VHH binders against Protein DOG1-like 4 (DOGL4). Designs and how they scored, part 201

Target 1, 232 residues: Protein DOG1-like 4 (DOGL4), of Arabidopsis thaliana (Mouse-ear cress) (q84jc2)
Amino acid sequence: MSKMRNLVEEKFLEFYESWVIQLELYLHQLLIAHNNNTMSETELRHLISKLTTHHKAYYTAKWAAIREDVLAFFGSVWLNPLENACSWLTGWKPSMVFRMVDRLRKSRVVLVEAQVKKLEELRVKTKFDEQKIEREMERYQVAMADRKMVELARLGCHVGGESVMVVEAAVRGLSMGLEKMVKAADCVRLKTLKGILDILTPPQCVEFLAAAATFQVQLRRWGNRRHYVTHS
Below, E stands for the ipSAE of ESMFold2; O stands for the ipSAE of OpenDDE; V2 stands for 0.75 times the mean of E and O plus 0.25 times the DockQ between their complexes.

## First folded at step 20 (VHH)

Design gh2 (from gg11 with N57Q; framework vhh_6qgx_2; at its last look DockQ between E and O 0.92; V2 from the best seeds 0.84)
Fold by OpenDDE, look of step 20:
Structure gh2 (fold): chain B 232 residues (1-232), chain A 124 residues (1-124)
Amino acid sequence: as target 1 above (232 residues)
Amino acid sequence: QVQLVESGGGLVQAGGSLRLSCAASGFTFSDYHMAWFRRAPGKEREFVAAISWSGGQTFYTDSVKGRFTISRDHAKNTVSLQMNSLRPEDTAVYYCAAADELYMPISADEYDYWGQGTRVTVSA
């Protein structure tokens, strides 16, 4: 059964579809850049900037959308079940990118000692921030379960005009808290990404970004093969 | 209010040195990539040098590579451009710029804030 989509979901779905298409185009360019090794540093930097700007645009759109309906992002209809299952607070888990870097190091990317040290420092910081958010999320969930959710459940049993208002207020409160957490998570994502890109050389950035984009695209493809997702 | 104020420009003979400074205020300096651009008479604004938000990365246009050094001081919220072995072709108004991007940009259109510029004149 097709889930009823709200306006926020519909709009973001449209945006995301377009965004993914553009991501694939950038991925293609990254792969070309990586394989040919003919691009100048300037050219590589331009390509990296374009892609990272594209990523920034995603979060700009996301943050605009979550102001309207953050709940839409906890059941993202524009993602398949596999993508959703791999999500941490409505996106990729920041600490995962270090595993990606490690994988690249094992394959073809050679990092100097200074880079390794900086990456480790960043990893520690990222993990700390990630855990902090998780603790806050846990605290939030416990608090809501004890108070707001119980109230909502009670109100759900009593259908009335006044009860509806209370429920709406409760939902708004929940949403506001979730929005804050999502934004916090996104900040950690962006800071982590910004940090990694600051440590890596332009060619290494290209490899990293290509790997990340590939993973994202493949995850979507694999998920779609297993679960038909209707975007129209 | 965001402000970038350049200083250190002036007249210098070819082969001489100047140190430009840019004082930043009104934004979180440590989050921004900083850059120097220049505009010579009758020419378009061009990229000169950039330094990443952390100071860990720098990039220079080819014509200034080995002669110019960009640096930043987080404690003072300043970015500097040490210019050595100056040439007449380095004559330009130099602009300080700041960018809030994930990656250190080298295109002018990616920078969010700009100074008013400081004039550097290199005589033959």
Scores: ipSAE 0.880, ipTM 0.953, lowest interface PAE 0.5, mean pLDDT 92
Fold by ESMFold2, look of step 20:
Structure gh2 (fold): chain B 232 residues (1-232), chain A 124 residues (1-124)
Amino acid sequence: as target 1 above (232 residues)
Amino acid sequence: QVQLVESGGGLVQAGGSLRLSCAASGFTFSDYHMAWFRRAPGKEREFVAAISWSGGQTFYTDSVKGRFTISRDHAKNTVSLQMNSLRPEDTAVYYCAAADELYMPISADEYDYWGQGTRVTVSA
């Protein structure tokens, strides 16, 4: 039994595979920079910019694909089951990034009081934005469930031009609403990342980005290994 | 419409000071990193200084470190470059630039908006 894929899924799968390979290459550069005291601040800043540009490229491709088919991003075929299980509205939960910040504080990284204050302010703002999105999602899902139930009942009673048009409009409304919610969630993710990188020093940014890339690469490796072993 | 308008350029003797200003409009100023670049005759545009969207980070090219200070004013939507201890090598057209990036860029290719430039001439 083969899974039917549309063109959006096929194109994004190919993109994502190459994107992850490049992320792994950047991870090696981050680990070298972390362990090598010969890199200048200019060199560190260029490396950080390469990483953030790479992340921005992911969202550029994602948003283009979402305009064609947002539903493809719920249970994405390009992610293994472990990666999909960790998703919150098609990506990592924005506040999760502060677990990585907390891990940096437990390492040899020393944050001054001004940085700690700014990070706590950002954490509170991020959680507030998350809660706003969650409330909007709840309101949206209730509205869609009401309309979907009524539309399915009407479709079951008769099939005609008006019924087909109403179902098509409901599906288009769902897709447009989900696209807006996914982009809103992505914007919170990006604003949180932008804020963290502004608070941390360049060496701290390298360590943070290395931790984030390591987590993502390990999640993919463990999920792929586990999936393969489970099916054997 | 997005506009970046530089001012404060002019002729000054070596050892003197100038303050450049850049007025920004047409975008949410507090979301943008701001930078100054310069172009000397016959040379490529080079990075001078940048300040992050929040004002929390600054970065300077080595040749101006300790002499130039970048700052921003969110109430006036301006970015300034205080240039002290000027040298003839600082002679150039200075450009204000803005970028909406995740991390404050130091490469010209990453900046979205540019001013028309203001000329600074430092005589011996």
Scores: ipSAE 0.752, ipTM 0.893, lowest interface PAE 0.8, mean pLDDT 83
ESMFold2 (binder alone), look of step 20: mean pLDDT 89; pTM 0.910

Design gh3 (from gh2 with T58I; framework vhh_6qgx_2; at its last look DockQ between E and O 0.90; V2 from the best seeds 0.84)
Fold by ESMFold2, look of step 20:
Structure gh3 (fold): chain B 232 residues (1-232), chain A 124 residues (1-124)
Amino acid sequence: as target 1 above (232 residues)
Amino acid sequence: QVQLVESGGGLVQAGGSLRLSCAASGFTFSDYHMAWFRRAPGKEREFVAAISWSGGQIFYTDSVKGRFTISRDHAKNTVSLQMNSLRPEDTAVYYCAAADELYMPISADEYDYWGQGTRVTVSA
């Protein structure tokens, strides 16, 4: 039978499906908190911490999995094609999250001048860090092409134990570099999120996290429905 | 190698003031949320105050709000707790704690590093 997945992909698929179900449950709690003025600041902070702990668990599992197979996170089997098309280096693009903050400001979230200043500083830093990562990724793509050219030249050689070991070492080296880049991108995502949550008040954090979770859930639902066509 | 060392505890009369300090070393101080917890004799450890990594978020338990002020000094790698209008129920061992989390925690479970504590006794 044809095999679509390796062991790493199968394990992370199971993890991710469970993780998304729990995210949806937390989204429900966020929406209740959003629509209900009776929660204390202590209760809001605990809810926000549950969400951020849940996101931390995702990255803990991801970083363990990419040590085994970083390529599984490019075109992931646990995401639909729409979700994969929206990915930047295996996840959401850090600078784009500020558009979500901007939308909240225009509809419901009132920010004081000090918050606006801090958010703009963070936006600039985030864009700078993104650009650094993009330049590094371009360098790795060139290196991957160079490794491919070395392999093509080697195909004129005899197949043997030493040739196999050299190819395996080269592939491992490129994989480790790509793992480093994915972790660097994830660190920018985490720093950006950490910064935003520090600037916003607890009710504003609930609004932001609810919007972010809603977007993620809707992207999954919408992408899963793409095959429906009505003829007229 | 991580160390959190509290100081400034002691005996004080009700209504008095005391300033606790916590010197931090062995980690990048500016990346960590800092908090004070306390344990009264025969009671569970409870949250007192926290200040986020940037200093932008501050939170106090209800019983100390308006009386206690938490602050941090990134140049000295210290977090401080100014305690005014002290009451006998503030008597406890006070612990400094640090966490590298996405959101400033108020639960002890989320704090990774702890000091040895400094005793505060408030006489009626």
Scores: ipSAE 0.766, ipTM 0.897, lowest interface PAE 0.8, mean pLDDT 85
Fold by OpenDDE, look of step 20:
Structure gh3 (fold): chain B 232 residues (1-232), chain A 124 residues (1-124)
Amino acid sequence: as target 1 above (232 residues)
Amino acid sequence: QVQLVESGGGLVQAGGSLRLSCAASGFTFSDYHMAWFRRAPGKEREFVAAISWSGGQIFYTDSVKGRFTISRDHAKNTVSLQMNSLRPEDTAVYYCAAADELYMPISADEYDYWGQGTRVTVSA
């Protein structure tokens, strides 16, 4: 398990490093698009599509990796401590993006009433979905603590071959539950993002995505300055 | 099995109107962006119109703006293209397409499913 875990971590680390590099390239393009304001709607839509496809690719890779070892994502070695600390179920918290939108509204993004209404509806839905997942997580944690962890603790007191098998089975069960929760969370993330992008105009999408990418990149940079990330 | 079935094509005189319809099945229609593409004789497939999963976003190619209207019916799992003021240059095989993307795409390569197409011929 340790070897497999290390392998999953190493592979995903490599993927993520490459993914972040590409993200930065897209960020650069977004910033150019925003600053020049000369790009056509078609061009903007193409840029947005490319970036969102990039995001989708991340989740594709993530979901493949979590099938092998979901636990790797709860101590993501490819993230610095700050990034990890800001994570909710192995990623960004969906409801946070609305705060980002609000910040943009206070600065330079002007939304029409219809957009505001739709965003609010989406916010409510997103919050509901987050809470639902959190409740499930709590229920899961309680259930595991009461049953599986007790079993593991009991088995830990008895060193033997059979005990090892039982422990492994228990760990697998835990992992499967975690995987389900992570996928559920990711679905909420993607649904939320999809919703936001459906509400915003192409220029607004560029602003939003640029802000999100900037935040992500800056968080990583700042975290790296404060804490050395071990990639070995 | 995923299926997109176009209908409504035919022969029409310039200035006339047609309404194309695409019936979708085999996937969660409400999650997909829908689009119409067309391929004229001797030409490459080109984007015509797209409508997002919710219907909140719509986009048209410039040549059809003001003449074509894309719409979708979630209850019937259909996407339609109302074509008014048709021109000979609108003559093409029209294809319905579906995309499972975060953002409504306008490039053909981003669409996952395609219909067989329906022929539209506009006579001078």
Scores: ipSAE 0.866, ipTM 0.945, lowest interface PAE 0.5, mean pLDDT 92
ESMFold2 (binder alone), look of step 20: mean pLDDT 89; pTM 0.906

Design gh6 (from gg11 with N57S; framework vhh_6qgx_2; at its last look DockQ between E and O 0.91; V2 from the best seeds 0.83)
Fold by OpenDDE, look of step 20:
Structure gh6 (fold): chain B 232 residues (1-232), chain A 124 residues (1-124)
Amino acid sequence: as target 1 above (232 residues)
Amino acid sequence: QVQLVESGGGLVQAGGSLRLSCAASGFTFSDYHMAWFRRAPGKEREFVAAISWSGGSTFYTDSVKGRFTISRDHAKNTVSLQMNSLRPEDTAVYYCAAADELYMPISADEYDYWGQGTRVTVSA
């Protein structure tokens, strides 16, 4: 069932399609860099910076969009069902990246003890921050269910100008709360990513980012094969 | 108001040492990568050294490797550049810069804030 797209959804869909195309280009460059091992540290750093700037641009666009309609990101129409199913608070779950790092360690990436220690510290912090957000979300949901939703339901039974104003206020309150949660989650994502990239060497960063991009692109492709999503 | 204030520049003989310091204010210092750039007379600004937001990672241009050391003090919101074995070619105005990026950048255009610079002159 194709949800009717609002203006925010349409605009962000267009943005995201373009963004993914660019991501795939960077992925290609990362894979080349990873396989050749001939690039200088300077070149690797430039490549990493370009990609990470690209990621930052995503969040800039996202935050602009959620100011207009945060609800659009809950059930994002620009994502297929599989991508949505893998989402935590409108994006990737921060703690997931550590599993990716673990997989890389089991394959080709060799970390020194100091890196391992720092990663573990970061993991603990990230998990803590995730849990904190989840608790806040739960608290928020309970509060909304008990107070605002009841008020909304009550007001919905009354047709009048004043009731409409109250409903609108309640909806705005809900949206503001959700926006805060989404931003909080995104902050944890960005901090986690920033932390990982600080711990890893440039070659390791390339490998990590390539793996992450591959996962994202494959998830989208596989999901699209199973569930056709029109982006026109 | 964001401010980066460099100090420590001056005249030094070849083979000598200087320690540059940059005091940061007006932003969350711990979130920013810090770097030093320099501009020699008649030349373009070039990257010298950078230190990550945590201080856990550093990077240097090849010409200063082994001679220069970048460090930061989170408690004082300062970044420093220890310059040893100075050469006449190190003569330049040195600029402190800050970047709010996910990854420590080495390109000038990726830095958000800049100091006014401090002049370093190395005589032969």
Scores: ipSAE 0.882, ipTM 0.955, lowest interface PAE 0.5, mean pLDDT 92
Fold by ESMFold2, look of step 20:
Structure gh6 (fold): chain B 232 residues (1-232), chain A 124 residues (1-124)
Amino acid sequence: as target 1 above (232 residues)
Amino acid sequence: QVQLVESGGGLVQAGGSLRLSCAASGFTFSDYHMAWFRRAPGKEREFVAAISWSGGSTFYTDSVKGRFTISRDHAKNTVSLQMNSLRPEDTAVYYCAAADELYMPISADEYDYWGQGTRVTVSA
């Protein structure tokens, strides 16, 4: 089990590293487009499409890995499934993207009233869908905290045979439910992004995608700096 | 299962008009970007026009801007291409296409579903 978990996690981390490197290359292109007044709408649309295709590829790889072992995506192995399920499902809340939109609106992007209205409608829908997932996660948390499940998990570590089979069934049930919830959250993220990109003009989409890519690259740089820093 | 059925093609004199229609079935129409592509004899398929899933965004190749208008009708699950001021260079088989992408594509390889095509011939 732990060997399979390590292999799935390692494969996805390898994919993710190469994915972020390509994202950095697209970020460079986005920054050039952002500062350049000579790009045609056709050129902008091709660049936007390449980046959104890159984002879809991330989710394709993520969902394949989650199908194999969703628990690898829920953090530390020292946390039981209940504690891991209390965190948001392997990513940022879907509505968090609107903080980025709001910051761009206040600093660089001039939106007309019609765009603002459509973005507010989308934000409400996204929060509604987000709240549905939060309720399902809470229901899952309560179900997994059920006395029978806790008792079986506690006893399973001390015995084999029949107890191992019961624990394995419980873990499979948890994993299938978590896989569905992670995919549901990702679908809300993707539908929200699709809506935002439809409301914004191509130049505004470039600004938005550049901000999003900058954020992701900065997260990697924080990790890389700490990874290479040595202390005794 | 998924079907895109074009209609409205035919023979027309230069300067004339035609309206192409594409009836869509087998998928949730309001989730899909729709586009028209065309292929002239001996040439590769080229982009003509696209309309986003919501209908809020459109894009046209330069040679048809101001002459062609793409529209969609969510009640009828149809996409239309109104072609005005037709030129002999517009002669081609016109294809309706649909894509479920994050961003409205303008490249043919990003479109998942294609119609059979409808022939438009513009005579001098």
Scores: ipSAE 0.732, ipTM 0.882, lowest interface PAE 0.8, mean pLDDT 81
ESMFold2 (binder alone), look of step 20: mean pLDDT 89; pTM 0.907

Design gh7 (from gg11 with D109E; framework vhh_6qgx_2; at its last look DockQ between E and O 0.90; V2 from the best seeds 0.84)
Fold by ESMFold2, look of step 20:
Structure gh7 (fold): chain B 232 residues (1-232), chain A 124 residues (1-124)
Amino acid sequence: as target 1 above (232 residues)
Amino acid sequence: QVQLVESGGGLVQAGGSLRLSCAASGFTFSDYHMAWFRRAPGKEREFVAAISWSGGNTFYTDSVKGRFTISRDHAKNTVSLQMNSLRPEDTAVYYCAAADELYMPISAEEYDYWGQGTRVTVSA
């Protein structure tokens, strides 16, 4: 990576590299299961559980990292935290997953009418939850911008000691608020995933998880392709 | 404080029926997958049946498929196991379990909360 900021970012990126390598191994198992007509429902369910446990581990590590430094997840250091907050809270919009579901439905996966209805209901709920988070973040950004404007005006007065404590408290409050919003966005992602996996049959879940893993592995490979090479 | 309390066990003749019930409290019931496991004398605990948080997904071990039915009641925070055509091999202590996982688990290791069990004895 070309812009390492601190120890928290370094540790998370190391975790993420290992996590994607393990995801690639699970992808191989998913592709075998997808092509294997004799795999039992019990075997498929165990594989799906391994994948969902792996995804849960990603969020466990991410949430530990944001407890230490939430700003590590908000882009480059040249953007302030408020400008970064609208880059959809450290990830893809939760509803983006439905583009993958739609693609699979049109090409490979046959869904019955009841599944289609439940998926549409879930899509609507996911979009509602997204919009709720966006409104809450907008309100939070306005409140923080007002406090930032007061902070900037206060720094124009050369006041010592107590001014530093007020600024430090405001920064701590911002970090806590951003952490809560990142977790809220991740919870929408997890609830959406949980809902999709509940609606799909085990073979359909394997196809969905394989498509998702393929996409994530490809994103990592594109990132590594642009990585600077060091001499040994 | 999470609590799972099983009831409805007892002695029944082979071919008979029993209905087990599990009352859940101390967590948001509709967020949790629910399952029944059983332990026969001298054996390890084994999976019997599970029902997803929404109630829309169920799974049964092969030996009970077609004979047992799992259901849940979100208004009463209960999960039930209707056991029909009982066999002596179904004799065990039956445990209710709950998990807040992304996918409905079928392995005991993934279940966080457990009841104390209710005994079912099926006589030949």
Scores: ipSAE 0.751, ipTM 0.898, lowest interface PAE 0.8, mean pLDDT 81
Fold by OpenDDE, look of step 20:
Formats: sequence, C-alpha cells, structure tokens
Structure gh7 (fold): chain B 232 residues (1-232), chain A 124 residues (1-124)
Amino acid sequence: as target 1 above (232 residues)
Amino acid sequence: QVQLVESGGGLVQAGGSLRLSCAASGFTFSDYHMAWFRRAPGKEREFVAAISWSGGNTFYTDSVKGRFTISRDHAKNTVSLQMNSLRPEDTAVYYCAAADELYMPISAEEYDYWGQGTRVTVSA
C-alpha cells in the first residue's frame, strides 16, 4: 500500500530525485577524472567544488524542509528501507567516512604520515561529537518517554477538541527537539566532510568522493531491487 | 556586519616586495576559506591565491607560484599575502575574499564576502 505523503514529503521527494540524478552525473565525472589522470589540479578542484556545492545544497534544502516537518525525515519516503536502515539521525553516520578512507588506503590511496595523523585527530573529534549527540538523543528520548509520550498516550484515550490542541502542542515540542538534533548531526557530517577534504589532496578527494557517491548510489540500487519504491 | 579590510598596497619597483593584509570581522573566521583575487586595469578579476579554513592547504595561480605566499592568523582574524619578486604584470587591485564552502574554492563566484581592495602598482 502506498503511504499517504504530506506536502513536505512530496516536495522533498521531488527535490531528492533531481538531486540524485545530478549526483550520478558528478559521480560519472569523478570516475572519469580518477581513471584518466589527465585532469589538471585546477580542473580537479573545480570538479570537487561543484560536487561539494551540490552536497551543501542538499543540506540547505533539508534544513528548510525540517523546519516544516522534521518527522518526515525519520520516515523518509524518498529512501528505500535499506537506505533508511543505514541512516543515523536522518543521514549517514559521520564516523563511517573514516572506514571508507581506510578502505581506500588499503587499496590504492597512499597517505603521508602527516595526513594520517590529521585524519586520526579528526576521527577522534568526530567520534566525540557523535557520542555527544547520541547522549543527547538518549536523554531526549528518555525525557519524552517519561513526560510527553505519556501525556500523548493519555490524551489519545480521550478524543476531544481540547485534547487535540494539547496533542498538537506536544508533537510540536517533540519536533523542535528532533530538529535540533538533526541539525547538530548534520553539522557534524559537514564538519567531518570539510575536514577530510582539507586533509586529502585533490586526487585523493576525487577518489574519496567517488567512493562515497558510489556507495550511496549502490545502496539505493540494491535497496530498490529488494523493495520497490514508488516515487510517483 | 561582515567586513574585510585590505591593507599594504602601494607602489613598488619591479623585483620588490609587498605584504598585503586583510582583516576580517563579522563572521567566524576559522570556518571560512580565504583568498586573494586581483583585477588588473582592463582585465577581469582573477584568482591569485587561497588558503583553506584550517590553513593546511594553499593554492596559487601559476603566475605567482614561488613568488607569493598566502597565510592566515586565526588569533588576529587576518589573511596575508606576501608578494616577492613583483613584476609589472602584478599591477592590480587586490581583493580579499572569504568563502563558506566545504572545499576551498578557486572561483570568484564561490566566495561570499569581499573587501574593497588595495592597489598594488609595480613599476618597471
């Protein structure tokens, strides 16, 4: 059965579909750049900038959408179940990118000692920030379960006009908290990405970004093969 | 209010040196990539040098490589451009710029804030 979508979901779905298409185009360019090794540093930097700008645009759109309905992102209808299952607070888990870097190092990317050190420092920081957010999330969940959810449950048993208003207020409160957490998580994502890209050379950035984009695209494809996602 | 104020420009003979400075205020300096651009008479604005938010990365246009050095001071919220072995073709108004991007940009359109510029004139 097709889930009823709200306006925020519909709009973001449309945006995301377009965004993914563009991502695939950039991925293609990254792969070409990586395989040919003919592009100048300037050209590589331009390509990297274009893609990273594209990523920034995603978060701009996301943050606009979550102001309207953050809950839409916890059941992202534009993602398949596999993508959703791999999500941490409505997106990729920041610490995962270091595993990607490690994988690249094991394959073909050679990092100098200074880069390794900086990456480790960034990894530690990222992990710390993730844990902080997770603790806050846990605290939030406990607090809400003890207060707001109980109130909601109680109100759910009493259908009335006044009760509806209280429920709505409670939901709004929940949403505001979630929005803050999502934004915090996104900030960690962006800072982590920004840090990695600062540490890596342009060719290494291309490899990293290509790997990340490939993973994202493949995850979507794999998920779609197993679970039909209706975008219309 | 965001402000970038350039200083250090002037008249110098070919082969001479100048140090440009840009003082930044009104934004979180440590989050921004900084760059120098220049506009020569009758020419379009061109990229000169950039330094990443952390200071860990720099990039230069080919014509200034080995002669110019970009640096930043987070404590003072300043970015500097040491210009050595100046040439008449380096004559231009030099602009300081800041960018809030994930990756250090080298295109002018990607920079968010700009200074008013400082004039550098290199005589033959």
Scores: ipSAE 0.882, ipTM 0.955, lowest interface PAE 0.5, mean pLDDT 92
ESMFold2 (binder alone), look of step 20: mean pLDDT 89; pTM 0.912

Design gh9 (from gg11 with M104L; framework vhh_6qgx_2; at its last look DockQ between E and O 0.79; V2 from the best seeds 0.81)
Fold by OpenDDE, look of step 20:
Structure gh9 (fold): chain B 232 residues (1-232), chain A 124 residues (1-124)
Amino acid sequence: as target 1 above (232 residues)
Amino acid sequence: QVQLVESGGGLVQAGGSLRLSCAASGFTFSDYHMAWFRRAPGKEREFVAAISWSGGNTFYTDSVKGRFTISRDHAKNTVSLQMNSLRPEDTAVYYCAAADELYLPISADEYDYWGQGTRVTVSA
């Protein structure tokens, strides 16, 4: 059964559909750039900047939306079940990108020792930040389960005007906490990405971004083949 | 309030050297890419050099490669442009700029903050 979508979901769905279309266009350009090796450094840098600006736009939109309804992003109706299953706090897990880089290294990307060292440092930092967020999430979940959820459960058994207000307040509190965590996670994502792109050469950035975009697009396509997602 | 203040401009003879400095305040300097742009008389503003947020990545326009060096000091929140072997065609007002982007931008429209500029005049 199709889930009823709220206004935030509908709006973001529309945005995301357009965003993905543009991503695919950039992916195409990245692939061309990668395969032809004819583009100048300037051209590559421009292409990279365009795509990264596109990514930044996603988070701008996301953060605006989560201010309205962060819960919408924990059951993202614009994503298929596979995409959702692969999500960590409403997005990609930052540490995963290092595995992607490693895969690229094993294939065709040659990194100098200095790059490897910097990547390792960044990986360690990223992992630390992820763990920190996970600990906070765990703490938050425990706290909510012990207090707010119990209160909500109790209130659910007593239907009344005052109860509704308390429930709403509890939900708001929960949402605010989740919003903070989501933003924190996104910051780690963006910092990680920013770090990687700083370490890699422009051609390597193109390869990395192409691989990332390909993975994202393929994940969506593969998920959609198995699970019909309504985008109307 | 965000502020970028350029200094170090002046008159120099061809073949001479200048060091421009830009002092940044009002934002988290370490998170921003920094760049130098210039506008020559009667010309459009053009990219000169950029340095990434970490300082680990730099990029130069072709006409200044090997002559100019961009650097940054996180402790002082400054970005500098060492200009050697100056040429009359380097005559311009030089602007410091900052960008909050994931990747080091080389287009002016991607930079968020700008200084007022410092004039560099290279005589023949």
Scores: ipSAE 0.886, ipTM 0.957, lowest interface PAE 0.5, mean pLDDT 92
Fold by ESMFold2, look of step 20:
Structure gh9 (fold): chain B 232 residues (1-232), chain A 124 residues (1-124)
Amino acid sequence: as target 1 above (232 residues)
Amino acid sequence: QVQLVESGGGLVQAGGSLRLSCAASGFTFSDYHMAWFRRAPGKEREFVAAISWSGGNTFYTDSVKGRFTISRDHAKNTVSLQMNSLRPEDTAVYYCAAADELYLPISADEYDYWGQGTRVTVSA
């Protein structure tokens, strides 16, 4: 299925283009802060807050857009929207961010034992929340499959307004269910980010945010899928 | 209906101690960062201290480091500011504030909820 661009998608893509350009500017500031160890803790905290405010703005815009058309966030070359659940709900799987933390630990960032313990607790909590969403998505898929089969049977038996209303209700139910699951996934992403930034020191937060922004900018530059969201 | 109620202000002599308390209600306390700000006569409201939603991240303005301690009690939904070695320069109205942000804010415009304030006067 090739993507047909609609009004919701066009508006969000315009937002996203500007949003990524600003992220690239913040990445430059993060890299300067990384290379310049004369910044005060106050200055580092202000920079980190700019990045987190920028990320919140992304989700604010996304949630407004998915209220209008959640399917705009699933690509045209994607499988059936329900089958796309294996590609995880319009963004990076929340636990993927811990792979980035692990790479930083191996190469640059030294974490004290207390931080390591807190990060492992957060990883377990994040995995638990992911599994809960996955179970709810599976339950939703079964419910929609059952409803779809009933509706197909009713279309064969009930020609007219009642059958049309049942089909329209099922389509509306699918969209609302997907919106709910996308928001739930985004909330897990935000809670995980909030937790990581609370555990890391300000210089470590700068390192983490720089790595995350670098990955996202690189994915945009060589990736062919404009809808990927790589927020940690 | 969100409410932040400060208490514990008063008059104290230089070198003395005072403990401010802020009772929070109307929101999920454990989701919010908490902070104290102060306004001295003729000055803008300034940041004093903040504590993250988990309690694991704290930050203090330079002039109070080592003298003030911020803490939170999730069972009582309160945040406290223990103020030791008080100086006349600490004289101000102290405000409790709360924010639901991804990162512990230190700027006043990032805080959503504010208390009415409690006056602290430090005499020579």
Scores: ipSAE 0.755, ipTM 0.892, lowest interface PAE 0.8, mean pLDDT 81
ESMFold2 (binder alone), look of step 20: mean pLDDT 89; pTM 0.911

